# VHH binders against Protein SUPPRESSOR OF NIM1 1 (SON1): the designs that were tried, part 4

Target 1, 370 residues: Protein SUPPRESSOR OF NIM1 1 (SON1), of Arabidopsis thaliana (Mouse-ear cress) (q8ll17)
Amino acid sequence: MALPWELEEDILSRLPPISLVRFRTVSKHWNSLFNDKTFINNHLSRSRPEFIILTNSKIYSVDIIDHNNIDPTIRLHEIPTYDIHSRGTDLNRTIINTCDEFLFYNYRYWDNMTALWNPWLRQVRWIEYANQEFCVFGLGYDNSRPEKVYKILGHLFCHGKVLRDQKVVIYECASDSLRFIDRPEDDDWPITETAKRSNVSLNGNLYWFGCSNYENDEYYIRIFDFSTEDFKPFCLLPCQMSHSTDELVLAVYKGDRFSLLKQCSVTREIGVWVTKERISNDNGNGGEGVEWLKLMTLSKPNLPKLFGTVSYFIYGKTLYMCNGDDETALACIYIVREDVCKKFQIGSGNINCRHCVYTPNLLSLPLFIG
Key: E = the ipSAE of ESMFold2; O = the ipSAE of OpenDDE; V2 = 0.75 times the mean of E and O plus 0.25 times the DockQ between their complexes.

## First folded at step 1 (VHH)

Design b3 (framework vhh_8dlx_2; at its last look DockQ between E and O 0.04; V2 from the best seeds 0.00; counts 0 for: pae E 13.4 > 2, SAP .67 > .668, placed apart)
Fold by OpenDDE, look of step 21:
Structure b3 (fold): chain B 370 residues (1-370), chain A 120 residues (1-120)
Amino acid sequence: as target 1 above (370 residues)
Amino acid sequence: EVQLVESGGGVVQPGRSLRLSCAASGFTFSSYWMHWVRQAPGKGLEWIGNIYYSGSTFYNPSLKSLVTISRDDSTNTLYLQMNSLRAEDTAIYYCARLGEYPWDSAFDIWGKGTLVTVSS
């Protein structure tokens, strides 16, 4: 007896994209289903975040299964990279992040290459720059229109000039054009350093930490709105820095909210806050009214010292972190639940700024209409 | 072979200054921005600062007043000048390279480190 279609669809919606992609060849009906917007969204809502890790030669997705177990199974899946590597990629010169549901890939060496990427669908949208002096910071899109208009924020590098003298530019993907934009007056290097270690893409905008006063460690979240092309303060943090060396990490929580992770540099205690409400695309109101909720406090003595770029996600009551080992800088996954912290070494290389959190999905990449 | 080799560490009295060096080989030194990191006994890694070939420097705010980073591309050498050393500055000091400044942050090559002990 054939399963009711509703049940079949429900089962399929819980399978990983890698499986569903394979199933496209099995049934035309399934193939149509996997292209259906409602199904895709439902599937996404049921998907779990994974870590994407760049080694020296390969890209892995880290799937943590049996999340109810403090000793879960960690599966490393090699992501096929022939679409990426065919462009002569050196992963040591590559940064990986996300633009909403897609991977943001940037390679900078002999060539300057940027791509939006869905590995499971084997879809890659490459952006090539005629100007080799263009340095990419992040990808976003104008969300003021029904259709997403993708843009890249970066700068035109001038040798011998300090950062503040570098010209900030926007690359418009559709028109293949560069133009200068204004830099915020309060931007300085500490802000930039923080931004490199912890920046988030949400709803086409970029978010990272700003600092209003370095002497007293007054931080806030800054937004770059790709619609207005403005740098603006977004919202205050829910916590104060205990020490100037405390670590702050901003991440997306449950797809449309923020989480903030703070680690005390002295005690290694970790606090995690999440926004109460979803972050809206309101182009005018900034982050006024953003309310934060304390989600968890972790004080296990064996918590690692976070260093460099930290990727993390929260699933249920468990904190998952990807970071270099605090002694060896080797790639590690940390699983923390209540007073338990488990450490898993992943590979033998340094993965600082070569990892991100990504939720596998069946969303097709947009076409860059140039 | 791509490598970084730190030197200049040793035992120094509090209040003194010390200059560390990092010799780079096997790659185009001038094409990379370079970082200093340290690890104190029983503590995790701490970022000190960095420098790009443009001369731009960035520092940990907690250490900014005490350190100066410089580079000599003609000799492929990175420097860390430390002043007014304290006992808490005792650590192994590492140099590391990253990708292109200012957005790339992937540490791909590390030195073996040099020990600095500040003791009376």
Scores: ipSAE 0.016, ipTM 0.264, lowest interface PAE 7.3, mean pLDDT 85
Fold by ESMFold2-Fast, scan of step 1:
Structure b3 (fold): chain B 370 residues (1-370), chain A 120 residues (1-120)
Amino acid sequence: as target 1 above (370 residues)
Amino acid sequence: EVQLVESGGGVVQPGRSLRLSCAASGFTFSSYWMHWVRQAPGKGLEWIGNIYYSGSTFYNPSLKSLVTISRDDSTNTLYLQMNSLRAEDTAIYYCARLGEYPWDSAFDIWGKGTLVTVSS
């Protein structure tokens, strides 16, 4: 070979997973490279986020073509569901989210199965539980250990009790065991349908918006830590609500930070903030040092009115959003920056569309017993 | 519009040599890595090698002594020279283009292939 290996590895690490996966079976050399942890991590660091769209019948990834051009376009690539269909999947009741760079696939209300899924590697790991009254909130792991021990946070529906009296439980994935945990000390109910759909996973923990004062619309970021198995406040927001109907959306930024999007419900002006530094794995004092930076303010006549579930990511200087259309409630992709405001409608007859942000990667699923 | 067209395949006797060509159109050929890949009947894809825009080559170690990849940027043509052909070299041969960056939406371009049959 005339070209240095370091240069070739650098170029290959910038290619999409779909291209790289096709080459794994072509060359023993490349197959070895694609199993190398350094290469896999380097590739992940250069991979851009995309939207996963879940309709009533199909799953799509959204490819943005000419995203740096003034006239960007999108293409929908269908993700085969063969692996998940064998388990009797009902897409109408399904939620898609992410945990630890994997897709986390579960049901909206009554969960008897959930899965970790890497669609680009065609790997799926099913987690089945006998108790059909177990409602899954989210997946995480003990981040204090070098080998990840996955756990599911959820609750059991207790007949004859009000919502706040439901039992909160942890399901240990490897041992197939349930155990009860104490209720949050603030006497707030930690698990709502809104939080179940909109929580974010980072470093094995789950994060979502809590409310410290409903009368004054005081919101903060709440954490569930799977290493200590407790609920607590994490940090304050960089902004205040202008109206109780304003939309707030939390997301992961650059793989190790938070991003926050707020839309004024009256003006439709969008503000975006990011944390200045990496979110610490250190518990207790991690939130004390969180500093936010306002990244952008968007004030365009044609901005959508955000409602319900909103997915978004930032790439370069562009904001990408997935939300329902004001008139039809069908999912739309919005591409917004100073010189561009483009809208793309997804699906011609799908009113119930779910979506999440996913960063394609070459990471293998963890091993579970059985 | 972006197209790769392989040619030069056919039936050849063991021990002979054969040169395959790949004509590229619809893109700036000189700016891309080019690859040769083959697929024997009932088997998966086997990577043969690549050539950079600079002319530098990288080969499958098991095939390195048997093949040479070259390019002519003035005619937008990629070549695969094969020597000492064996029965196990019977396959459909494809040329393919590799994109350099994740934002390059025009990647995984393959030709239709050219069949090489090594028959004794």
Scores: ipSAE 0.000, ipTM 0.129, lowest interface PAE 21.3, mean pLDDT 73
Fold by ESMFold2, look of step 21:
Structure b3 (fold): chain B 370 residues (1-370), chain A 120 residues (1-120)
Amino acid sequence: as target 1 above (370 residues)
Amino acid sequence: EVQLVESGGGVVQPGRSLRLSCAASGFTFSSYWMHWVRQAPGKGLEWIGNIYYSGSTFYNPSLKSLVTISRDDSTNTLYLQMNSLRAEDTAIYYCARLGEYPWDSAFDIWGKGTLVTVSS
């Protein structure tokens, strides 16, 4: 009859965020609990990632129902767009990514803005900037201070098609100001098509693929450190390229580590590696001594050939992938493990889709300070 | 196919005005920011300005009082009005469409340019 407080909290921490949001109105006790930072963080640590999929007119959250050895299914939930559409922006060809636990939403055609968004709390924080030549690469923060100081890394618009002439810019979110920083002296800096495929956010920094020797396809992971505001190498890849057309995808694993997916373009075999330790670069190593473990190898004849933008996550022994088909304009969800390879098509007709991985959570959006 | 075609260039006396046109085809012109860029002989590209689909314009500060950009969405035409032309305004003038991704720093569609020569 008597349920200890800690057992009640443990049970609640395992519920989906939509349920907890609904429960806030049931009692003052639960409403207070769902605002507690310890509870929120415990809930996040237990949450499964989901796919967010943007079509030309709608946004969906894809909840994957994959019980152990039970036939996996998906459940689509439409997310209202008025939170992010209220400023007259267009969903067509918008780009979505993440910064920490928040969605980071880039608007199309130089709308002079981006946004942080938590759709479960229905919170949006708009980030507007006056310079219409500012092209955004990603959001991060100085993590050397007790309070996070948010910044946007980007570049000025390059008048012409020569990416080497890009001017590297930092936008200071708190002061609404732009400033230039030094560009690295190499051909493989962060605002290329390659960087688009490699750019992930972790601990306030941005990570992507670099190439140290193009003659031999020797790739590595680069970091932009928002605390020191410099570009530097982070670590070598745990795998070798079999073919120049192989796919490489970097992702966050368990919220504090990396995973890397490589698909052989010929055999379609997928390998997945994860970092052994949590990533921490703000007080020491900066990535030196990063050790990878090979988590899985998937060799199934019906694996899709990955193309364009790929989003994925791993939960348990299962690989979950979202891959858009530019010719059909449809996103497909793939659920793959040793005994399963399922494909689910999202939507119908000729609809372009954009997507990312997002872990639903109860975290309030940050205030911009400093 | 997506195309931009500039016209209206030629030889013009110093102090005169000139209006350039850019005909767009193969895409929804009314949905895009459009830009004018020029290149003087032996020099790099110089951004002149742009026009938003709402009609709002932004200009290179060095040129702001000398140029006006306008658009006619019913004819899919972009315009550049240049006043008080000087010899240093001699250049090839291009219209361009910005690439469609926020991080894209390059114009994805260019015209072939129209030459303006300012001389007596």
Scores: ipSAE 0.000, ipTM 0.225, lowest interface PAE 13.4, mean pLDDT 76
ESMFold2 (binder alone), look of step 21: mean pLDDT 82; pTM 0.818

Design b4 (framework vhh_6qgx_2; at its last look DockQ between E and O 0.20; V2 from the best seeds 0.00; counts 0 for: pae E 10.4 > 2, framework grips, placed apart)
Fold by ESMFold2, look of step 21:
Structure b4 (fold): chain B 370 residues (1-370), chain A 120 residues (1-120)
Amino acid sequence: as target 1 above (370 residues)
Amino acid sequence: QVQLVESGGGLVQAGGSLRLSCAASGRTFSEYAMAWFRRAPGKEREFVAAISWSGSDTFYTDSVKGRFTISRDHAKNTVSLQMNSLRPEDTAVYYCAAEPYLSDYTYDYWGQGTRVTVSA
């Protein structure tokens, strides 16, 4: 069929990445188009996020079928992991998160490695480091120049040693070298294991919660800026804690903004806020002037009590969440909006506490340049 | 998020014993490594003992090895520290702490502490 060029591109930009990968063989025009950075970014901006779930031995992508006036449902798709097994990695000792638009394998001690992954392009870039005591927190990059200089934030292994003597470490990806940087003056350790599971990557930097006053439950969003290599406050929360046990979850919204989810621990009511504007790569403002918009309030009788690691995204007017079941601790997917509240349990007899949100895309993995 | 409440502190003579308990609230207590820290007057917090999420691995600072025993009870969501042969240098506020796994000994959650005073 003969379609106008602009209409052809618009149609293609709305298709799932797996379809586009298959369509590369149709013509040189389509193959070239799917390598064009403008097309790839436009496609990404139109893509819906998905959940990635790690069990002890397998990785799944959650295909959510959710259309207006149709009861939502899910379908699990196993992601091939043969590349992971070829390196001898152990899924039981991994954390999966993201760095920008890529999956990030964040390993515990044992494997001396971490990786970026785009499963749709079947690309993995392993980062292997010689120091067996290095514990990875997260990956980022210096975004002050057009050429991204990738770095890993972490610390040295602490085997029952005094916490105050822990040092912050930067791994330089291009040169395979470690160096120490200044620890924040605050007595609290900023790069905790909980933060490792819950930090948010945006524009090469890492963001997570800090607390300035535990007596008053005064929380804020903090940043590690990979360009200046500083821990800094970023902005205050758009909401106040009703109870010290309320759940707070930070996430990337639409690829360039933040969302914040808060659940009241007593009523289970969920509020969601999003930043009004995109978060700038320009670090000159440091988050000053961030404006939030309250996007939704959900009060449903069957909302779960959220705990531990929570993954969520918003698409349209619907909240999608992954968290453990109240009774079994098995991973559950929740689909919530004004007229819908559905729960889907993943597997049986299997505890799955590791998951993240990932937006499928056609971006090639970066090269590490020093 | 996890809340920790310590109990069992008090005044004891040197050479005596005390047993501290820490009650944890949270649906995933069994996924947390637990530890005891202490802060003596005018000093920084220091590590005392830790126990893995399964209870199979225990760790102690050198000054308490052979005298203190850490244990956990998954059914009651508690961790305990049996302190024997107490010395005046053991005088401190003892804190219970939790980490999702015993992976890097960075503890995310802390209790309010329970005071132990050991008289010479």
Scores: ipSAE 0.005, ipTM 0.290, lowest interface PAE 10.4, mean pLDDT 78
Fold by ESMFold2-Fast, scan of step 1:
Structure b4 (fold): chain B 370 residues (1-370), chain A 120 residues (1-120)
Amino acid sequence: as target 1 above (370 residues)
Amino acid sequence: QVQLVESGGGLVQAGGSLRLSCAASGRTFSEYAMAWFRRAPGKEREFVAAISWSGSDTFYTDSVKGRFTISRDHAKNTVSLQMNSLRPEDTAVYYCAAEPYLSDYTYDYWGQGTRVTVSA
């Protein structure tokens, strides 16, 4: 007997993308369903974030099995790299992040190539730039248009110039054109260490921590708006630094909000805040009236000391973190609640891992005309 | 424990010299590029110098080229910055950084910094 379509749709929206991809090839009905915007959005809303781990040779997704288990566990699933290897991608030169629910895959240091990638649909879109001196900071799009016009924010590498004297540029993917843009008149340069660690993509724009006063460790969230092509302050933080060595990490929360993680470097206590309301593309919501809610405070004797690149997400009142072990520097997954702090080692033999947070989905990559 | 530990900072008169050293933990950094950055009060952190994993490639900002020399010792897992002909403008907290790739813009591991003050 056939299930009612409402129940069938509900069941299918809860399945992993790999299962759905397999089923799509054997059913015209399901193939039509999987191209339905409502179904795709419902599936995305039910999809749990995962960690993506890059080693020098392979890419893994981390599946966390923690459904009220006394002993949560992790499973590493190798993501096939055939799609990205077809363009000669060398993992030794790669960083990974996300843009618009896609993996953002980028070479480092004089590299002239980046990609948007949906590994579950096996879709990849390469963006090639003519200038090999172009250093990528991030990818975004003009969210004021129905078609997504992708742009890359970066700078031209100027050998022997101080960072603030380097030229900020936009590369427009569809037209293969490079333009210089104005940067703020102050000394706040977007490609600082703080900006690199806290850079997040939301609704086509890039967000990171800016510093309004280095003497007092005063930070705020700044935005680069790809529709207006300008830098501006976005909102204030819900917390203040206790020590200059405290760790701050920005992330996307539930696909449409921000979360902020702060760790005290002395006590190792972790605070997590989230924005109460959805961050919108409305120009009237340019950071005015952003309200934060403190979601949790975690004060455990054995909390890790966070350093370098930190990836985290919040799911069901649990904090999930990927960072190095403070004694060994090996990459670890931490699962932390008020009553639990568990650690899973995923690194070995002094191998450095790059990582990001990714939510599996059925979204097709955009077309680039150019 | 992952720690980059800087040493060698201090007070020096203009025209003087200092040697900064950075000790990296374990063998993780022997295959990595190492760099020095600095931050003057009220300023963003800026690139100073970098050295590749092999030590064959070095990269300097214009303002220090010919005055500063970066070097590394693979056996000791250390990177050093020899600073000659120091100027008051070189006054800053100096940080060492490490990542797998030679770069002036992104590094995964950072030290706590060592302060250099150059008096007129």
Scores: ipSAE 0.000, ipTM 0.174, lowest interface PAE 17.7, mean pLDDT 73
Fold by OpenDDE, look of step 21:
Structure b4 (fold): chain B 370 residues (1-370), chain A 120 residues (1-120)
Amino acid sequence: as target 1 above (370 residues)
Amino acid sequence: QVQLVESGGGLVQAGGSLRLSCAASGRTFSEYAMAWFRRAPGKEREFVAAISWSGSDTFYTDSVKGRFTISRDHAKNTVSLQMNSLRPEDTAVYYCAAEPYLSDYTYDYWGQGTRVTVSA
């Protein structure tokens, strides 16, 4: 019995991109479907976040299956590295993050290269800049136009000077041009450094923590708007720091919202907040307009310390985290719910990894990024 | 992932000395530039000292020049800050930081900090 087409589409929309990509070669009809915007968006809405882990030799996609099971299955998929030349890459000079639905990959070795990447479609758009002194902070785009105009926020490195003394620059990909922009007056260099490893990309903008009061450890979210090329406060946090050593981690929630983790440095308790509404450029006027909801509080004796670069996503009522083990620094996946806290080591000795959260999707990259 | 753990903080009288230590995890310590930062109550976190990956270059904020010395031990994966002639204004939480990009001094890893209190 041939399934109705609607049912077939529904089934296909629930399959991972890795499977669908294979199906493209089987049927021209399917191939056409997988290029349809409606299908692609529907598929994306049904997709789960995964972890992308860069090791010194391999890149993995980590998919957690059966998340409702007490013993979820962690499935590792090796991602071919030939697309981004990441085999044997010096991870110390590699950054991986996201720019919306795409992976942002920056490699600084002998030659600086930045790429926008969809690993499942094996699409890579490379941005090559000739200036060896340009150091990348993050990738975004002007979202004020129908077309995305990609830009890179960074600084021009001057030897012997700390980051705060470096000149902030914007690289415009299309024009291959660098221009200086002003650093915000309230820029805290250490916070900026922290932001480098914990910034969030959403709708072409970059978000990270700022500090309004150092005495009281009052933090807020700062935005860099690539359209206006301006640094500004975005919104207040839903919580205050209990200790100066408390940890904060910001992430994207359900594709268009924010989530926030706060871990008490003493108790290791983790508060989890999410924004009530989707994040838009309009939400950030003067720090007003963003409402936070407390989703849950996690208090387990074996909760990991949110130290270093922590990647996480929330799916349902479960917190999934990728971080180094507190004792061994080995790369681990943590699955935390009210009743469960499990730790899974990824690989056999990976202590120096780069990782981010990524939602597999069928979105094609722009033909031209630069 | 790289973890940094500071130690050596404490209470000391003005004119006294402390030696802070930061232990780094990982196998690529030698490729990291290392730095110390501090945050005093009511003040911004500020740069204190840095040392290049090779140890050949050191940098200091002006207020600590001649009093503080940053050093590193590759064999032990540690960076140290010898603080002499301490002053009350040196009171702060001191943070260790690591820069993995060898030369651009952008710090991606931070410790939890160790408190230094200098009494008058």
Scores: ipSAE 0.019, ipTM 0.317, lowest interface PAE 5.9, mean pLDDT 85
ESMFold2 (binder alone), look of step 21: mean pLDDT 81; pTM 0.825

